# Ledger of designs, part 12: VH-VL binders against Uncharacterized protein 5

Target 1, 153 residues: Uncharacterized protein 5, of Haliotis asinina (Donkey's ear abalone) (Ass's ear abalone) (p86728)
Amino acid sequence: SNLQCKIAGGGELIPIRTPEYRAWVPLGEVGLNVSDSKVLIFAARSCFGAHILLQNNAEDFKNAVYEIVIGGMKNTRSGIRQCVGCKFDEWVKDKALNCRFFNYFWISWCGDEVWVGHGYRPPHNRILRYKYENQPVINAASVRSESDTYWAL

## First folded at step 21 (VH-VL)

Design z3 (from z1 with heavy chain M105F V107Y)
Fold by ESMFold2, fold request of step 22:
Structure z3 (fold): chain C 153 residues (1-153), chain A 118 residues (1-118), chain B 107 residues (1-107)
Amino acid sequence: as target 1 above (153 residues)
Amino acid sequence: QVQLVQPGAEVRKPGASVKVSCKASGYTFTRYYIDWVRQAPGQGLEWMGRIDPSGGSTSYAQKFQGRVTMTADTSTSTVYVELSSLRSEDTAVYYCARDLQEYGFDYWGQGTLVTVSS
Amino acid sequence: DIQMTQSPSSLSASVGDRVTITCQASQDIWNYLHWYQQKPGQAPKILIYGANTLYEGVPSRFSGSGSGTSFTLTISSLEPEDAATYYCQQADSFPYTFGQGTKVEIK
C-alpha cells in the first residue's frame, strides 16, 4: 500500500561540467529525469558554490522551486531556500566541497520535508532538514555553480 | 511584476531627520533582504546597509552607524530608512533594492531625492 | 573596506566601437563582483552578476570577465542606448562597495 521513494537515475552516471555562474543546466536535457523520483544522489568536484534547483516545472526557475546550495560563501556553508537568491530558510556551517576530488551528496524530498546530506546512503549523514508550507510537487531539477564544477549524476 | 515604490522627494533642514519608505509588491516580502544605496548628485553609489524584513535584523555601513535606522513593517510590505542629524552632504537620491546576495540587486526603487538645505 | 577602482572615469566612443571598462578591487573578492548600468534620471539596473553571467534580457553584446582583484566589462559593439554610467560592485564582504563609475558617451 506504500509507494517506495525512488532514487533518480539508476543508470550509468551522467558527467556534466558547469563553468562558474552560467545558465542553469536542466537535468532532463542531459538525460536525468526526476519526475517520478524523490531522491537525488550525485557527486561534485568543485571549489565552492554547487547549486541544485528542484522545480515543479522544468521551464520555471522562479516559482515553486527549492534552491539547495552546497559549499556556498567560499565553501563555508550549505543551505536550503524556497526561491533563487532569497534568504536561506536553513543553513549550516559546511566545508563539503573539494577542488581536487569528487564528494558525494544527496537530496531527498520524500515525505513532507526537504533533506540534504553527505555521502551516497540517505538518510545517513543528513546536514539539513526543512519543512515548507504548501510544498510543490517536484518534477524537474537543474544545476549550476559559483565555481567551475564537475558533476556526476 | 516585482516593484519597489518610493516617494519622489523630501526636503529637510540641517539637523533634522528624514524617514524614506520603500513599498514592495509582486513577491513574498519577508523572503528577501532589502538594501539601501544612496547617490549624491553627480556622484557614485554608496551602500548604506541591509535589512532582513522578517525579523528586522540589520547591517549598516560603519560611516552611518549611529545616524541610520532601518525598519520593516511586514503588514504593509514596507521598509524604511531613517537618517538623523542631517547635513547638506546627505543630499542624495536614496534607493531601496532587493538583495539576492550572490545574484546581485535585481530590482531597484526609482529613488527618493532628499535635499538638505537651509 | 574593499576599495573598488574603475578605469576609465569617462570615455567617448562611436556606435559600433568595442568598449572596455576595468574594475580593480583592493583585495581578493573571488568572483563576487556585479556590474550595473545607470542611465540619467533612472535607478541602476543589473547587467552581470558573478563577474561573468548576464541577467535575463541583457543584450549579448555585454560580457564580463575576471576574478580575484581584476575585472572587465566589455561592450562588443556600442549602441546608442548604451550611453550610461557603469558601476562595478563587490559582494564579497560588508560593507558592499561600488566603483566610482565610468561614464560612457556616444560621439
Scores: ipSAE 0.699, ipTM 0.895, lowest interface PAE 1.3, mean pLDDT 91
Fold by ESMFold2 at other seeds, fold request of step 22:
Structure z3 (fold): chain C 153 residues (1-153), chain A 118 residues (1-118), chain B 107 residues (1-107)
Amino acid sequence: as target 1 above (153 residues)
Amino acid sequence: QVQLVQPGAEVRKPGASVKVSCKASGYTFTRYYIDWVRQAPGQGLEWMGRIDPSGGSTSYAQKFQGRVTMTADTSTSTVYVELSSLRSEDTAVYYCARDLQEYGFDYWGQGTLVTVSS
Amino acid sequence: DIQMTQSPSSLSASVGDRVTITCQASQDIWNYLHWYQQKPGQAPKILIYGANTLYEGVPSRFSGSGSGTSFTLTISSLEPEDAATYYCQQADSFPYTFGQGTKVEIK
């Protein structure tokens, strides 16, 4: 049988703060290695615009990447796209973030699709899915935000 | 490398139409919005509208609604802006730009000077 | 439409000077504000997105700040190649709008 999809982390929660519109923070540089994993569960406290980049290569922010935007456009929608800043391939109306409280989210690249959901129990509460034509190998992830954001990974 | 290539100049009489091309290369054409921005001589920048090249959907600044049409040809990776009923105040450089939304306009064409002169 | 007002409309400064350009929006645009540089005969080039974040390859002497309705672009030490016109652009709502521009000349 096939291996079950592994959730990244599994140790102590890693706190990260991203100031508004800062450089990407590679998760490997803060001690979270996703290279053997297919699922990321995290929490964020933010007013708007929490961005997660799934990467083939930790140093490549332009090629072979998927950008997930949680609470974009002033916390009005969330989406998946195949390049930083390009058109969303899928998006939903979504007021996912809260300035005062942490909310949980998950991202899965298990199998041939990228899924995004609310909460900490994938695949429950899936809000987005995208089936990509080319199967990427995801070895890294990075985070950035449009507003001052606290992450727990 | 991303490029947006435009013709250098066009001349038209008042009342005519002009259709300016913008050929994209170095990226997946249908994944990004393209916007058109014009600049009259000695003046600032004026946004005209945005096109989604994959579906052809558009958003136009109200000032140009009814006179502007933006189209895309995915087989040639080219977008077009057509402006009808030209007036002398439409004399400007017309730029196409790749629109990365919250990340701004990252690549611009070199511009096409459209001169409307009798 | 959101009106963007830049100040000053032009300035002359010496190499090494600190230059500050301001941009006012007629309504709250949160931090959806970009800065562009345009040299004579060239297309605009983005410098800063999201009010404060430098694009790759933009020299660190450039910086941006502000949110809401008031924004600044600063050149900490003017270089000869910085002679250009600078534009702010709001990206909060259609139609996107630009400030009228600030022409920076080297003395």
Scores: ipSAE 0.711, ipTM 0.901, lowest interface PAE 1.3, mean pLDDT 91
Fold by ESMFold2, fold request of step 22:
Formats: sequence, C-alpha cells, structure tokens
Structure z3 (fold): chain C 153 residues (1-153), chain A 118 residues (1-118), chain B 107 residues (1-107)
Amino acid sequence: as target 1 above (153 residues)
Amino acid sequence: QVQLVQPGAEVRKPGASVKVSCKASGYTFTRYYIDWVRQAPGQGLEWMGRIDPSGGSTSYAQKFQGRVTMTADTSTSTVYVELSSLRSEDTAVYYCARDLQEYGFDYWGQGTLVTVSS
Amino acid sequence: DIQMTQSPSSLSASVGDRVTITCQASQDIWNYLHWYQQKPGQAPKILIYGANTLYEGVPSRFSGSGSGTSFTLTISSLEPEDAATYYCQQADSFPYTFGQGTKVEIK
C-alpha cells in the first residue's frame, strides 16, 4: 500500500514577487489554500534566501510553525527550524537557488516528518528530513525572501 | 515576555577571572543562540562569541580565544561567560543577547558592569 | 575580520531635521547588516535587520538602505527621543562586528 497525501494547489501556477525582507506574504491571500494539503510544490528564481513558513494559521508567526530556508546564508545552506530565526534543527550544504532561472522545490509534512527536496516529483531528490518533536497543525503557509525573489506556486 | 536577566556589577583585580550569568525566560531556551557583546566605558560594541545552549557548542572572536569560556545550564535556562586573566582593558558592560541570525539580536540583557582595577 | 566604519562619529541636529548615518564594510556583506539604537544607561535595541526592514514597533521615520559595502540609516524627521548612539552590525560572517557608533544629539 502507498499512502498518498494531497498536494496544495494543482491549478494555474500563482506568480508572486517578494522584495528583499518585506512582510511575509500569506499564500491564502493570493489564492493558495494549504489547509487540507500535506505537500507544497513550487518554483523560485532568486539569488539567495527563499523562506517558507508553515503555520497553524496565517496570523501565527511565533507558535507551532516551521520555517524552511532554501539557499540561505548567501545560497550555501538549506534548513528547517521550529521558529522564525531560531537555530536550525536540520540543515545541509545546498546551492539551491539561481538568480537567472526558476528552480523547483517541494515540501512535505505528510506523515510524521517534514521533508524538503529539489524538483517537482516528491519524494525524489529529498535533501532534508526532520522528525517532529510535536506533531504539527499546518493550515497556512507564507513566503518571504532575503533577496528579490520571484515565485511560482 | 522574553527576558534576559543579568547581575548588575562585578569587581575584580587584574589577573583574576569573572563569570557573568544571563538568565533567560519567556521562550524555549534551547532553541535559540545566545551571544555575548561587551562595551567599554564610552566606547562601542564588541562581539565576543555565540553559544548554542542545547549542546554547548561555541564560536568565539579570535581576540578572546583562550581567555573566554561560554557555558549553558539548561536546567536553569542560564548562559555564562567567563573571562580569565583580566586586564584593566576588560572593564566593560557585558551584555547577553538572543541571536536570531539573519534577523539580528532581538532581546538584550540589561548588562553587567565588570570593573577591573587595582 | 570585517571592519565596519560609521560616519559621522557624532552629530548635533534640531528636532525635525533629516539625519543620515552611513556605514561602510571592508568587504561585501550582501544585505546582512543590522542597525541598533542605544540610549545612555540602556542596552542596545534593534531597529532594522537585513539593511532595510524595520522591527515591529520601530517608528516609520526610521529607514535603512544599501547593500554590498555601503549602507545608510535615515531618520526622516528627528524627534527628541531619537537622541542616542546608533550602531551598524554585520552578520555576514564571524566574528560579527559593529561600527564605532554615531552619537546623535539634539541641539
């Protein structure tokens, strides 16, 4: 038996631009609802620092969140942490982003772990996995970036 | 409410050591880095190092390597900085700060004045 | 180590003046620069992270700009409570380093 988890979206890709270090952009406000989903697939064109926050609701930035940073630290590392700006619980060396081209990524909170990978065919090319300390309640997601970033979600 | 509480003052003679505490509250202590920053009277800020409280892993500024030790006690949510072989030039206010990395130092202790004099 | 040089070292200005403080890094620090305010007898308080982003509760008269090696903190209209010393700090690499500070006084 294979357990299949629902992927967020699946319609037309939604373009978003995040200027460097502006407010979080809640994905629900741009028409992408993750409340019934366990997988997010997206693309980003960015020099460095693409941030995705998985949230219990769109207004919560402090409790029961996971921050995924792709191409952080000048595009040298990607990681998962349990709070905005706290130490990474899992990280890898990763030159994930490209200033000129969109690269695809996926995030899964299906089952008992958070996974992050490259491409759009989860679970292929997984680069991170994190075993929960407490099971997450994820009903929203938001994005921001350290550099000017174009997203397709 | 996040708070970092430090003792007010310490006095030492040259050649002695000092250990300054920083008691954290209002957040999950082991999830955040703590940095130590000092400020000599009338002078600017000088970063001394960072500690990961969960495992005790540290990074020190080279200037202090060999004289500084940072430790954490997770049972009391307290970080310590110890500076040995004190000189009069070590007279400063010593701050602990919560380090959010690319988001900066968001909360600071009130500082501990360490005076090194004969 | 990355040297951070602020200009001016001090200034005196009137309420309502536009105040500009610059910070120069000795090498490329991308946008990993923070600004702090410190009033006498107090700990520093963060104003801006990532060169340009205000922390919650920081008045909108403060702004930051720059990238690479050259950065600016601006107070668009000086208020009496803005009398303080301002520090830039690079967060690109260890050791983290601060500028020497800029003391802002009200005439």
Scores: ipSAE 0.668, ipTM 0.891, lowest interface PAE 1.6, mean pLDDT 91
Fold by ESMFold2, fold request of step 22:
Structure z3 (fold): chain C 153 residues (1-153), chain A 118 residues (1-118), chain B 107 residues (1-107)
Amino acid sequence: as target 1 above (153 residues)
Amino acid sequence: QVQLVQPGAEVRKPGASVKVSCKASGYTFTRYYIDWVRQAPGQGLEWMGRIDPSGGSTSYAQKFQGRVTMTADTSTSTVYVELSSLRSEDTAVYYCARDLQEYGFDYWGQGTLVTVSS
Amino acid sequence: DIQMTQSPSSLSASVGDRVTITCQASQDIWNYLHWYQQKPGQAPKILIYGANTLYEGVPSRFSGSGSGTSFTLTISSLEPEDAATYYCQQADSFPYTFGQGTKVEIK
């Protein structure tokens, strides 16, 4: 990896299915702990709307969080925001997801910025970056989706 | 606790304008969109537009384009909708609502009755 | 603009009855549909987002289904407090639009 920070997950890939609009699935509860890590690499097979929440606290879905939306708005845009459902702080046009195939993504909170990219070789193919004043410590992550989604983490 | 507080009523004559306020509290005002939705007496809901309070950018329904202006004052955490060239069919309750996009409108003001009559 | 058509416009049902309300969109809105409840003299309250997901604090007797152009709100066992007008809202494209409403009364 070209990033010098620790990547989450060191074992077998963890398969997760999120049916459309199901409640957040905390990754720690399915065996993926991000508390000592600064980078998450994963794959998703989805038509649209793959959501990743980076959290200070695994039990808090409202405060000190970042929501990353991949392939939102009918698979037309990806973005970063500081609260679930609030306006995006940064977004790009991005047809990121595929209904039939897994596509790969990475998220980094390694420095004082949050970065998002395609593929499995961060920092290659970065599509988003945002610098936050007073960035909270990230100890947990959760996932959900707007459409039926298969994840490999 | 999230709250959106509006005045109860306004009365205007046809041809005048009205400016309705919506004061937000209990959350970071500039991080969320606010939408305005109106409801004529005995009728359904009609979306008027959305404002981004941080920069004041807006999206308006075409029906209101040219007559509606939405503004925000970050120092008081207040958004406003102003509707000009009022007609009797503009008589309605005007609601502000916090817009969570794909998660819907999660908090609503209790509405302002605007009455347009001679 | 996307037209949202609700059916029926009103209904009267007994406590304990199963109630269904339908909402038809004039074009494909995927699953970007929300349901709101409005009691007399009150602002609307969101019940369901994304066609099928209950908001926190909404009783489990409410459920939603559908995608594309056809959607349903169901109350599995009507309670007296459910007397209200129900609105669907598409959130696919601006301008956002609402159905005409369905008034539910207890008989």
Scores: ipSAE 0.661, ipTM 0.892, lowest interface PAE 1.6, mean pLDDT 91
Fold by ESMFold2 at other seeds, fold request of step 22:
Structure z3 (fold): chain C 153 residues (1-153), chain A 118 residues (1-118), chain B 107 residues (1-107)
Amino acid sequence: as target 1 above (153 residues)
Amino acid sequence: QVQLVQPGAEVRKPGASVKVSCKASGYTFTRYYIDWVRQAPGQGLEWMGRIDPSGGSTSYAQKFQGRVTMTADTSTSTVYVELSSLRSEDTAVYYCARDLQEYGFDYWGQGTLVTVSS
Amino acid sequence: DIQMTQSPSSLSASVGDRVTITCQASQDIWNYLHWYQQKPGQAPKILIYGANTLYEGVPSRFSGSGSGTSFTLTISSLEPEDAATYYCQQADSFPYTFGQGTKVEIK
């Protein structure tokens, strides 16, 4: 990949299930620390609504965050927004998820932009980009879902 | 602390218009949708529409198309709903609510009672 | 428009009782269903989003279940402060629509 920033993780993939349970699952609590990295590659098997929150602080779910939604609105769009539940700042028509199979995705906060793409070779297949207005420091990430979702991180 | 503040009451005659305000505070006004929901006395809730306060884009329930206008003023962090050609069945409490989409309506104004009577 | 039908329209129960309210959608709304509580003279307050997820600060005696067209709100042990009208709301498509309400009273 031409992204020269550190990718989170490096060992065996960490399995997580969010069984229609919509509370955020902090990745640090399941053993994946993103505090010294700038890229997250993961897989998800889900019918719709896989959400990833990039956070300044692992305990902050309201402020200084970016919410990435993969396959929102019944698996019809993906987007980036600067707060949980607010308007999308960037979005694209995207049927990204599959109920029966894992698909890969990547998120990068390398440099002065957030990028989102399909697959496991960033920056290939980038679908979204958002340039920071005010540069945040990202030290944590969390996941949740609108539907029963299996993650491999 | 998130707040949505509305006036308490408005009185109008049939055929007039009314414009109800909703002043937001405690959050970034332009980042969230605001919806309007009304409730006739002793009745249930009825969604009227949604406004994007940045740029003023709206979606209205078909029942209100042609009579309703929603606007926003970013300098005062205020949204408005205006209903024209009022009739007695428009007597209701009009609520504004912050719309978090798949997360529901998390904060509501306390409502404005609009009374339409001859 | 998607019609939302609640049952019962009203009920009366004793403190400590288990209370169940149902909501039926006229078409598949997946899990895009919210529950609100409204006390007289007050605005509605959200209890549950996404059919089953409790809002922060809502007592754990409240729970929600269902998907597709059939949904349930349950109060496991009724408290005096739970006397209110409860509304379901579909958030699948515009226009958003509410059930007609269920008034819960303490005997």
Scores: ipSAE 0.636, ipTM 0.887, lowest interface PAE 1.7, mean pLDDT 91

Design z3 (from z1 with heavy chain M105F V107Y)
Fold by ESMFold2 at other seeds, fold request of step 22:
Structure z3 (fold): chain C 153 residues (1-153), chain A 118 residues (1-118), chain B 107 residues (1-107)
Amino acid sequence: as target 1 above (153 residues)
Amino acid sequence: QVQLVQPGAEVRKPGASVKVSCKASGYTFTRYYIDWVRQAPGQGLEWMGRIDPSGGSTSYAQKFQGRVTMTADTSTSTVYVELSSLRSEDTAVYYCARDLQEYGFDYWGQGTLVTVSS
Amino acid sequence: DIQMTQSPSSLSASVGDRVTITCQASQDIWNYLHWYQQKPGQAPKILIYGANTLYEGVPSRFSGSGSGTSFTLTISSLEPEDAATYYCQQADSFPYTFGQGTKVEIK
């Protein structure tokens, strides 16, 4: 299928580094605004545990709408959950990350589902989908990682 | 605020069973794992297992396999641990804790002292 | 099962002292290591997750470091309220296991 929703950014990619288990980095603070968008495309170079939080408010990390974990549990699975650290609502076996090279990913909250995929051409290579109980309002996103991670957003 | 409330004490004879409750409040009960951890008097902490309150899926430490059962009641937001064939060595404080996986156990009940004596 | 060995088993220190507690895992647990504080008569309370990340509300005098098999909890300047037993816990694989504890007393 073809996503009919706006992709965040649209300019030069923004480089970010997140050290192991550090505070969330709000993407708005580094110049990437997701409030008018429904799709995020990005690259990450990481050994394991790249985390993306989709938020209704940039300053709320406790009532965040969705946490997406790419290459969690030592790069063995990826998943979607409705709160930071709660059980995954959807997960797959997935060796998604690479310590030496950037890999591409995308996240969509277009329509009535959250989708996650590999590559830079959503909706191609979708690996996860989660249907909302209620349509969320996503105004912000933040990133964090379990290992030292380089992002291009 | 997140709270996990447990009864204070239980007393049993060797060979009996005990069922300890843990009532959760202040968060969406079915979204988080709950783990049980016990502590014998003057001793360290020992993990017993984890339950997914949605659907009741469990993982138990092998030491307790066959004697432990963990259940959840979503209508009362309560998890339970039941330990059978009790021995005096099972005398301990039994804690429930909310399990955030890679973020650790963020909230703990205050514990239930289970005493097994003849 | 992964064995977690803490040292020392106990220590006595004065207010203002720097306190260091070590935790060793019997195999590589990457950075899946948490630290808890337990005061007498109370449940444990998490201080640090992922070896090095301070939980909200935990004083900045606490810090953690390490990866692989060797980990350290440091209290930069001991306060009276820090009298407690400290536990490390591996979260790499089931069964989760704790160190045997380090009891910290104020002289």
Scores: ipSAE 0.698, ipTM 0.899, lowest interface PAE 1.3, mean pLDDT 91

